# Designs tried in a protein design chat: VHH binders against Putative potassium channel regulatory protein sup-10 (sup-10). Part 12

Target 1, 283 residues: Putative potassium channel regulatory protein sup-10 (sup-10), of Caenorhabditis elegans (q17374)
Amino acid sequence: WNSKRSFFIPDFLGSGDGTPKSKTESVIEERMEYGRMILLVCNKTCAKHRSDIPLWLKEFNQKKGYQEPETITYYYHTYRQAVSFIDTNETDVFPNLIYFIGVKRVVFNGDVNIREDVNDWIASLDQLILLEPRVYEDLNVILSDTSNCSSKYLLLADRPKCPQPSWSIVARIAQDHGIQPVKIGHPLDGLTHVLLYKRMPYLSEASCHLSVLLYENSYSDFGDDINPLVVSDWITTLLPLEEGSCPALFETYWHPIVDELTELQQIFYSAELEISERNKRPA

## First folded at step 6 (VHH)

Design P03 (from p2 with D99G E101K E110Q; framework vhh_sonelokimab_d1)
Fold by ESMFold2-Fast, scan of step 6:
Structure P03 (fold): chain B 283 residues (1-283), chain A 126 residues (1-126)
Amino acid sequence: as target 1 above (283 residues)
Amino acid sequence: DVQLVESGGGLVQPGGSLRLSCAASGFTFSSYAVGWFRQAPGKEREFIGAISWDSGDTYYAVSEKGRFTISRDNSKNTLYLQMNSLRPEDTAVYYCAAGSKPYLGWRYDQAEYDYWGQGTLVTVSS
């Protein structure tokens, strides 16, 4: 297969040839504007019903006031970008990633505490969930074969409501927190990506990283009196401990893991605040 | 035969500047993304900067702190790295690399590069 081009990448600007947008494209555009993406734990129940979300997760989403998740196909592009931009060759800690079973979208404005959200999600788990770790190119093939679980994973993407981040501000703030930023762009996608990653001290002995992918939506400059805010997609990843690790061992590192997720949230909040203040000043 | 040949390395004082060149031959240079990596003694090879084949967009590792500039001249099949405000920690062998831009956009991953030069030594010392 030729992977250089993919029709799975959403076009948020619509059809440039004057052809009306498909219903699927319109739904994707609406969902992408108003939500947060959660790449979720797959278990035996989910593997049987590839497009379904487990009852415990629906209950968690209702508790948090999240919108119903879309089918896996609507957010496949985001999953593929997250998997492909994480440097799996760097440290041998990324050979195994979470399977995509659904996406929830929530807009953050800097008032949301990621620590509470992740703790609430963990507390909502009614059963031990272990994932058989594998990385695949074709998501649709893997779900029917993954009924055996060996590790617990978390992957979380947020879409804060903010102006487009300044590369220099994001790079400086990331550097101050020991994160290596890299700007990645693909003009044909109409999107700009910033990859941030930090090795987690408490999980380093267990071969884990924390990764953040900042995804800029080059959605619009419509002019006039209404300019949509440029939206950044944030993805934070908690990857498995070594092969065969159980959730009880993961929970031993829970507080340090949550503290590092909170640190990343503060980095991006600081960048958003600095950019917002600059935009209010007369030239 | 494919070749990438680096030049312009040498000894420079802290705070000084150098411009590295990479001459490419044996392939269609304008169709390849190209970049610079370095390796200091006893350390792993690290990314410095890259320039895309289709857009001319540039990408840099944070370690330069805006001190380095990458550029290309497709008419001369040459890649450049302008290095300013050099520091002792910039001492390394600098490598030129070329690869196809992946479907996923440009990455700093050395595995994305098909062709490599033999390197040029840069020493920043008094």
Scores: ipSAE 0.000, ipTM 0.112, lowest interface PAE 20.4, mean pLDDT 46

Design P04 (from p2 with D99S S100T E101R D109S; framework vhh_sonelokimab_d1)
Fold by ESMFold2-Fast, scan of step 6:
Structure P04 (fold): chain B 283 residues (1-283), chain A 126 residues (1-126)
Amino acid sequence: as target 1 above (283 residues)
Amino acid sequence: DVQLVESGGGLVQPGGSLRLSCAASGFTFSSYAVGWFRQAPGKEREFIGAISWDSGDTYYAVSEKGRFTISRDNSKNTLYLQMNSLRPEDTAVYYCAASTRPYLGWRYSEAEYDYWGQGTLVTVSS
């Protein structure tokens, strides 16, 4: 699945015969833009599969911190309608399944009637790969990575002592957009968190909000109620970079390499003072 | 000294269930990602699944198809593997392992794990 081609979201608005788009097509457009969706595309011959395939597809393994992909069945009237969803270079076989993951499309190349094969395919596409560096050296490699434009990173910094973390849903959405999520947590709750907080202009004193940093100096603070549409919209707003753009993460703080502990201590104390001053309320 | 000790292995009939335990000592268990591997006779060691240090998020090898469940109890410094609907093909030595570089998913190769148990034998036979 990591070797599948990425697609831009199709525009369903402008190539018809003046017929208004259907409710199903509107839902498909919405889910392609902001979420995860499994689309079953079939003609009259697969009408018999309507109750069978969508029903067992709803029985996917439950996911933690993110809902199961919505399964939509689209019964096309003409071949032209079907190929608007499917890249014919990958398949022209119907019925067919397409997994929409953010801006990516992955076409199923197996027999759609074999449940185990379909479930295995979906499971392989839905797995969360979350980096959780434990030592400053590992984190510094991630933060200094400017040479690999295909390895985009989204940093997640949960507030200490907050109840249930909400990082997992944001991490899944980032992964769906081809961005590698990185969770910064215990035991890296000292200098690293202080440096991240120094870079975040609206750090709330008592908030249990998830703090998120995408690329250098691109920051957002999500509330306790994480809305996937809001997160996806924020990520896509920050992604329109020219081809080959490789923004540095924290290059200003990690280079030149600090080889003396005293220099790191100075950065630590300076950041703490800035945070303290920012969080003070007038008497 | 860092130690991981597996227990709960044994002989079981096809279709049966077993719960393996891995007791950790000598380190802060809650700060490590942990997982299970197995090695069948004459085969390479293979990944079964892993669980994050800071969540209930788990990943399993696709070939296991929901028959195995990994969980952890940080208050007891213990990792568990619940094995259901066992098949003769599940016969193997089962190992628990801990990683100081926690990564979720299929990327938990042997190279990512710093500490390993001695293994516990599971035999599935009629």
Scores: ipSAE 0.000, ipTM 0.101, lowest interface PAE 21.9, mean pLDDT 59

Design P05 (from p2 with D99G E101S L104Y E110S A111S; framework vhh_sonelokimab_d1)
Fold by ESMFold2-Fast, scan of step 6:
Structure P05 (fold): chain B 283 residues (1-283), chain A 126 residues (1-126)
Amino acid sequence: as target 1 above (283 residues)
Amino acid sequence: DVQLVESGGGLVQPGGSLRLSCAASGFTFSSYAVGWFRQAPGKEREFIGAISWDSGDTYYAVSEKGRFTISRDNSKNTLYLQMNSLRPEDTAVYYCAAGSSPYYGWRYDSSEYDYWGQGTLVTVSS
């Protein structure tokens, strides 16, 4: 009888490792995390100024010559996390965009009116932004070091589960790019939002690239085989995928971790093509 | 539950040296930037130094550069502060802190730190 017995969950392309939390520990950790904000700086967006963006941010963007997105889409899942995305139309592009993407731990009961909940949440986030001085300072830091920033969105709504990268892989990607990763969200939910931010050089001026990896950790053992070709509604990658917008990420770095990110993107594209093909007229 | 526990404080003579330790638990220590702050009686809490999650970057307050060395051991979930050439003005409660900010604010701003220890007292006197 060993008094120091430990339990370890095998790590197959990403899993929740470590000891499962007790209910009391879970409640304590939940009280430490109320929500986070992702600050997004984009070089191009098909956007016009919106009334639901805080007045100070509109004024700030106008002073800097930045444009704002026309529509905002929020994706919520019945799991205990929420993710927000900027829904942009690529046909109209504008230089440099600054906007807030909120990430908040939420629980939905399936039949909840997501749009009404989103509007209530936006009002709460707006008030939080006005009361949080460090958000203003972080925004100034980003703007001081950013002359050009581009992002493309990969949304994985209503797709089958797929394997996810472990925190060690995410940490290695951050290390290789000289980035301090930020964990957003509650660990016990099994979903980790990671903000990766680095100023990357480009031919004319420095560019900012923002990478966001969203994945779910499970304290359950994985099945016998994990197929990396299966896609998931829980994993999304927000990478600067515009041609020529991130040379350093693809040209100067070769590592299995980069291959894994590329593989996730290919899985997403394959699922999209399959869905598109199934929806075509039979004959 | 997240915990940061400082140790190694005590009474030391002027010109002496002291090594502080901070033991971390309840989070993935190796993924966070961590730093040291101090608060002297009647003064505001001040930044001493910080180290990135991978030990690739270290940053110090200008007044402490050259006397203090920050280091970390991710295999032991421990942060260290080596203090040399101590002066009476260094008398303070020393705190360790962990932060997750992606920006360089963790190098100077206490508001960028999410988790804090209870502190350990260092007294420099003759």
Scores: ipSAE 0.000, ipTM 0.105, lowest interface PAE 20.9, mean pLDDT 45

Design P06 (from p2 with D99G E101S L104F R107L D109T A111S; framework vhh_sonelokimab_d1)
Fold by ESMFold2-Fast, scan of step 6:
Structure P06 (fold): chain B 283 residues (1-283), chain A 126 residues (1-126)
Amino acid sequence: as target 1 above (283 residues)
Amino acid sequence: DVQLVESGGGLVQPGGSLRLSCAASGFTFSSYAVGWFRQAPGKEREFIGAISWDSGDTYYAVSEKGRFTISRDNSKNTLYLQMNSLRPEDTAVYYCAAGSSPYFGWLYTESEYDYWGQGTLVTVSS
């Protein structure tokens, strides 16, 4: 039981399947003193570790005849530690917020129907930058896929603008791996959420989801004073593979996608640093 | 009555070049992002590239960057695709599309496009 004021934080590093894991403590601890930096979307603030592919998944894939890497890379945002810092600072905003964070993490205020809550949330977004019918459909798809798979989140952000080659890379990944990109709105201006998932032809099986947060036309700066609302209402990270949480059939697409999307994050990080350097003396 | 009409398709030998045109009517062309997609026989439709309505920023599929060039002429309500160094693998029906979405980063996604042409066939063969 966790009694912290932060909304139900998933354990992205717990619930091990007995698989040995690389130590990530040095990366996390290096950023602990600079907690504000761990909420910026860049490779220097994202923790990762490599581990051997889980035995059950390796055996399953071998029996299916799937070719798969010998190792798996777990990626996660260090948001969890920043949330711990915010939890020690009393805020009045958390109890009154309505958030849709994904399939397994939904927080609502009061007795409002879950779909009505998310519709009200969507209505709060800038209507000029929304494909409204698809945004509503995308949320329904996420909510309907709760039975057999946890959402996976990958944060891809470039606040000034995503470089054009990066968009082409995302499109190639989607096509190469038979993934359907699905667009979802976010309550923060200029943010969009893309859900990547493997389509299933049969209604009896669930799809695993990989969620991506995109900043397209945002010049907002998280700076040294990170807004608690930004930290509390959006969790985007790759969940580690967990036994029974997602069908092994979908996990076979995870490694190539993670590698390609990591390259995209590197591109975003490089662009972000270059722009920050150019604007370090604002007028 | 919104229409997008592709033209300029035909038979070309490997290594050749071809320029496709897409004539738009029935809407304010200069306010729409426009792009090119293709569909080879028995395959799904794939993105080639797109151009924004305001800045003229271009987006290309990685595999097509450098061989294909997209441009637009708002005074003629026309979108162009210049195709160079054509190969047999480029044989497909080529479609133009127009979308009203202000999201530049989504131009690779079919769902961003509201209007589609009927397509023009390009055959690359000796």
Scores: ipSAE 0.000, ipTM 0.107, lowest interface PAE 19.2, mean pLDDT 44

Design P07 (from p2 with D99G E101S R107E D109T E110S A111S; framework vhh_sonelokimab_d1)
Fold by ESMFold2-Fast, scan of step 6:
Structure P07 (fold): chain B 283 residues (1-283), chain A 126 residues (1-126)
Amino acid sequence: as target 1 above (283 residues)
Amino acid sequence: DVQLVESGGGLVQPGGSLRLSCAASGFTFSSYAVGWFRQAPGKEREFIGAISWDSGDTYYAVSEKGRFTISRDNSKNTLYLQMNSLRPEDTAVYYCAAGSSPYLGWEYTSSEYDYWGQGTLVTVSS
């Protein structure tokens, strides 16, 4: 009943050679169900001399303010080749690092003895996507595809030079709630900008925050709080959706509007702000 | 001067219980993973269970009965094996072993354990 597994890893229930499963192996298998961890795989040699890698990972996360991903150290033996969370075709160099994210796994391919390489790799993990996004050329295509849907959820990143929530955070929230993650692969054109202003509020240039819009119905602005747990909890308050709803979380590529559209933008923004004031979230 | 000394073996009736002890000396016990193996007459040596030096995680040979419990006391430099509901097939010489690596060794990986005791005999019979 609780045996959720990544499809990129063989579905083994421990070792078939009679080798017992450790508590650490059970924790790793449980964390694979959530898809959020860095696994340090260490063999006899690095275990005997204690790798500094766990300390480097902790120090890096502290400097960046990261609470996740959780880091777990596992001591691998060649006789444990049937372990479900290690693919020996991808992980035969030790010590090594593996990032588990949703149904995907990323093996570190650099030199684990070079701290800068390890730190750069961890920083790059925020570019991973938990679920393969549906990519559209522009917003008109997604609106057409969802024309029969009674409700949609839109996640809008409307300032290109502000800190944006990591795509991995957006994809994780989508995965947790069974929502299709979406990306727009082409900059919005003039027609699309006019249509978008009808549905999306224009935020101050100084505002760098996450906005979640329930398409056609409501709006919530989380300000600078990009905590995925707060956003996830808010989304769960919108469930269950009515039959025919098409929930979608996506990041838009936002560009400055030409001067002639500024007046129209203010009109549409005022309408959206009225919706926001009626349906403010969180709390 | 490294030494592991098992004790607590003896004759016990079926259904009985025994607690084996393994006293360590001559090395820093708390820095070693330690475990129990046994060898029955005419059979190969087999792994029973082990305990990690840093996390205290315990590992046991696959069993549907769950009759054995391993524990350690670093303040006394001692490893224990609690054996319950003993059966005649549990008759064997029981060995304790210690390895400097935090990962655990098995009988077929005896080279992973640096130190071994001389064993204590457990006989389960009338």
Scores: ipSAE 0.005, ipTM 0.217, lowest interface PAE 10.5, mean pLDDT 58

Design P08 (from p2 with D99G S100T E101S L104R R107E D109S E110S; framework vhh_sonelokimab_d1)
Fold by ESMFold2-Fast, scan of step 6:
Structure P08 (fold): chain B 283 residues (1-283), chain A 126 residues (1-126)
Amino acid sequence: as target 1 above (283 residues)
Amino acid sequence: DVQLVESGGGLVQPGGSLRLSCAASGFTFSSYAVGWFRQAPGKEREFIGAISWDSGDTYYAVSEKGRFTISRDNSKNTLYLQMNSLRPEDTAVYYCAAGTSPYRGWEYSSAEYDYWGQGTLVTVSS
């Protein structure tokens, strides 16, 4: 790759040399471009975490010559273009990976009810910009769409002490560790329908935590208990887990994403072999 | 008790070079992204560059790209800024900064950094 500023503009919009391509060659090129965008977005998202990010992903990108963006502006626009491309193509091939990337886009979009300080950061391109939400940030902003009444929340609780996590138990555990969770539907610095969730630093191998995801929950108010609580293979901003995280929880939420990344790598490998074989054929 | 201590500042002539150091203590330095900022008299604090916990990634402000290089030595809990081809407009107090989390501190906003050194003055004049 020799141009970083047009990296996420799909090749199918135009051929560089204007020469008609065969159907098979066009399919391979589109598949490679799609995969390159997903791998770069995932690598950018995962590379800042010190836990067990798959080393093969970093090594694969280095081997293939995929480079990191050099400028703040290019990095931000590249990320947004990749997320937009994924959403537009509506593929089910990598649903866990695409869902995860899509959720991060919602935080940055600014088109929903976002806490004012976060919106101020997004409004500045060179001084107060957030390049992207990191999956590994210890502070997550979960938005409630006030126009659609849908909500996404994430809770963690010690599974041996609470097989069905409740808000009161989660809030008590969070408070014991200096974390102040905010319930959806309560005012937050003058804003409503915004949940600020701070990552719990007590995740450990001995204390396995159960992830609880509330999705599309239409509600009006919460006391000390949350109804409903749903454990799902869908994730928002929980992953990746920190060092000492419970292996069973990691298997449930992280492995499906890793499995899809592995399939994506196989697509790249197969496409490279096909291209390489074509280059060896006479005339 | 988290501490960041900058050193290496001083007077240098235009076109010269200078290397700043930042010694970190009181936290697991090797687990955090860290960065450099500067503040000229009468101006707001501006981002220079940041480096990931594993040195695998570096990010620079566009205006400083090619002249400044950020690096770290996790065995010494030390962050460095190599400054080349210095200009009078590079005169500022230089700060090193760290987030409270392994995941924060990558942001280009000073608001995302919770720990700061006291700064070291760099003066570029002839």
Scores: ipSAE 0.000, ipTM 0.109, lowest interface PAE 20.6, mean pLDDT 46

Design P11 (from P01 with G105D; framework vhh_sonelokimab_d1)
Fold by ESMFold2-Fast, scan of step 6:
Structure P11 (fold): chain B 283 residues (1-283), chain A 126 residues (1-126)
Amino acid sequence: as target 1 above (283 residues)
Amino acid sequence: DVQLVESGGGLVQPGGSLRLSCAASGFTFSSYAVGWFRQAPGKEREFIGAISWDSGDTYYAVSEKGRFTISRDNSKNTLYLQMNSLRPEDTAVYYCAAGSTPYLDWRYSSAEYDYWGQGTLVTVSS
């Protein structure tokens, strides 16, 4: 099922000029909520490429172990439909491929009839989408990893019922800035929300906004729509972090708000931490 | 209201042919990719074929290639499936489906289809 609560639309696909959009244009804008796609631009024919390229891309995604939201999505357009989306000066060859990630475009410069050329091109884009953020299943793992104060973490608030299709873009931008992206696990339903809410006032039980914390006492909420330039700008403002300034995560984001929890919530939280700690005992 | 209504199902002998129709109403049919799925008793829903909104480009499940032909008539808001050389293992309920996008994204299978018909039973038996 597709969520309408989270969109990522490159600025160049906005309605800008006020002319009516075709149904096709509106659908593409909505489908680009993942921020990553390959567009096949065709003349009147190109039926072979519309059959071949999705197969090649599926095999590539399967070999890489990609799953939503990391999977590169494939679309096609006839030349006439695509002229409102693409800069026609970017390519005068049809059919051709264009990769989109946020506001970036990468035009294919090989032979679209040669599978090896297409596969090599997709592999060259791999570095923009291969996001394997370190995932911690419990809070104690994060705490253990922060014993070295030179480590920097970008924490993603991941709730199981809320889609976060753009988290991989945030993770990639963090990695490019030397910051380790981490998803917070699912301790108790609702408890992580309560703990983060006091430090992230925009995170509510009913909202599915993307919220991000940096280890060094910084946070931001990007809402339903995420623009890579906004994320990059936010991270860049945090880059000159002082070496050796390393407050404990628990005392910074979790411990200070524990006293505000009900006695029952504190018991549940303590039980989860104890279970996590027990699971770390040597086998 | 959005509706997809299949027709043309029934009993045929092995080696026979059958043509299924799917009448669409309540949405802009010509803006959607549409396809056929089937489900045999005790099995998962299986993809058969799909056709794009614009040029009639088609994609088929490998085992059905050459025996089944998908087509559409946007002026009549109708999707078709021509089935030839039918086998007993083709016995299933056949569903038509419409995706919210005009594109063939075959990797998403049934997940890419927002509207579904009620299905029509095809029985291949002597």
Scores: ipSAE 0.000, ipTM 0.141, lowest interface PAE 14.5, mean pLDDT 58

Design P13 (from PB with Y103F; framework vhh_sonelokimab_d1)
Fold by ESMFold2-Fast, scan of step 6:
Structure P13 (fold): chain B 283 residues (1-283), chain A 126 residues (1-126)
Amino acid sequence: as target 1 above (283 residues)
Amino acid sequence: DVQLVESGGGLVQPGGSLRLSCAASGFTFSSYAVGWFRQAPGKEREFIGAISWDSGDTYYAVSEKGRFTISRDNSKNTLYLQMNSLRPEDTAVYYCAAGSTPFLGWRYDSAEYDYWGQGTLVTVSS
């Protein structure tokens, strides 16, 4: 193991090419994508004086029997890093506590010096965790329902071994455009616009193209490199609601076997196969 | 005048044990995470382990977990490394370092450590 390591990668929350990325930022990105955590966002001075927060949060969780959230501290070097991370322009409200659960984030807006208020906030986070059996069944019903003409359903496939945006970036872009991002296993309650996100195994030798399936039988291909700005621009192009139009039945590029499938996993698998077949065709 | 001074290095037989100490002065030792690194001849510095300001959290490089134990005594401003079951490949100069934050974030990154000791040589040989 090399202790003197420096490298340039895209910024965690942006596409800057000249800034080194820390292991802590990589862990935060992974946790925002797949895990649950409480994040203390702090500058160096704050981290030094508020080192007690992670400890008593851990003790509180253990006392309550909570397995999550894990507590992580992030020290920011610039105000731009802080505001891009929490999507706010009020840098003077740091330190902040932020709870991530899959695609949802909740910022604690109270006084972090008051333990009772923070403890009450943490206890309330349990209400944000809904485990709904048959999420894939509900999704199949939604995809088959042509009566809700204002709904837009997008499939964004996250393929391992291909360049991909982090889920946290995708979730923020989706939310900015009024689309609710969902993973398999997350609740769909009350959603009218859904971004379907599934991490799919790499099942083909096809190019790492990002393909998006729109409920209205639309295919879009972003090419080999997916950039949050390109995704945002594409979503903006698709989202204007057309009054008096009802989404067409989904008939276009599904592999014939999908007509016999009833599970979300099989839908994503069939979509990946169809994308692979389309990329092999010269027409 | 910030100083970190390592001690306890020396010659040890394979399978032996050694305890290193690092005495800190000139800064508020109890407010910072601290760690141990080593540098073998002809190689770059390698992370060994780190401990948070309050001893509540420790992190070790995978190869050292179970053989090495990091601890601190804030009342004495001292960091320790207990090394057991030593091997010839553990021969290196061992450095203590004080981080820029109380926490173990970036714990493996030498760039996050503001202050470094001069090192103490550990030789494991028959």
Scores: ipSAE 0.000, ipTM 0.114, lowest interface PAE 17.5, mean pLDDT 55

Design P19 (framework vhh_sonelokimab_d1)
Fold by ESMFold2-Fast, scan of step 6:
Structure P19 (fold): chain B 283 residues (1-283), chain A 125 residues (1-125)
Amino acid sequence: as target 1 above (283 residues)
Amino acid sequence: DVQLVESGGGLVQPGGSLRLSCAASGFTFSSYAVGWFRQAPGKEREFIGAISWDSGDTYYAVSEKGRFTISRDNSKNTLYLQMNSLRPEDTAVYYCAAGSPYLGWRYDSAEYDYWGQGTLVTVSS
């Protein structure tokens, strides 16, 4: 609601092997790895075999008071619903898009910190669209094949080490590159979904593509420096659409995701109020 | 009478370091989670970090970037903030805050019961 809070990145993954990295880069890699593992579990485990849940994820969920298997099953069903709508539009793009919608059901009894769980969830939502190295290569090839727009979209995607931007900076970049920004509200503090779109002039006038840039924290910039935190690879999703399909795909694909996140945020907000009231100190 | 008194602020060159202290009195310091917030000119108050009553858990804003370290000494009723590699963007009034034994609302300044007067940190050449 109020974008005054900073997000906290979960610190549960061990250090990677090999090349030394900065603290910020290590944290970003841990966040990306977390998202990859959750998506892998959702795709492989949610159908039938809950015994196949990785030990680290089971222990992490138990430590945080998250309920299994309902949380993973719920994410999987939401993911499958989105795929069904995409399939109706006869597109091959969705398999190259990695979406994660994070919902954690918290236990209200015991020593569970609801606010900590919500901040972990918010941090996970910073990676609603994750770029795997292979997917990034495929998207980069698509972007690079078009001299009229590839460099413009690569500029937005080619900012994995830039600080998290304010909306004004994102809007300026979009305007400078002839992209029309569509800002969709997200009810979580500091998180804003930005949908960018542009007609591709090398295709017919009826062809369009969408770029999705996630995450904004406008309250962490000082002067000309924006939020000093570095985001993982900035997410640019290019959706090649059939003639006349762009508005229909936007309504069918993007709005359901926003509605789902809104519903889930309200659940966590209500839970936080309940816990806060029980722990509130008298005047 | 509850009091939190910050000290250690001042003028420092970019790349420098400062250690802030917060002396607490009038309550059982060792029973409460405590934290640091800052407010730059013309900006909102921002959470920096918090530490549990037993020092077992520390929490940082993502804006910390590994440059800030929070610690406490319950025997001295004192909270500390070590700030390294300071930048002009770190210029702000830094506040000490004490809240509930539970860290459920650690990011929300409204949930802290006790506040200091603040200490100014200026990072300039």
Scores: ipSAE 0.000, ipTM 0.083, lowest interface PAE 22.8, mean pLDDT 45

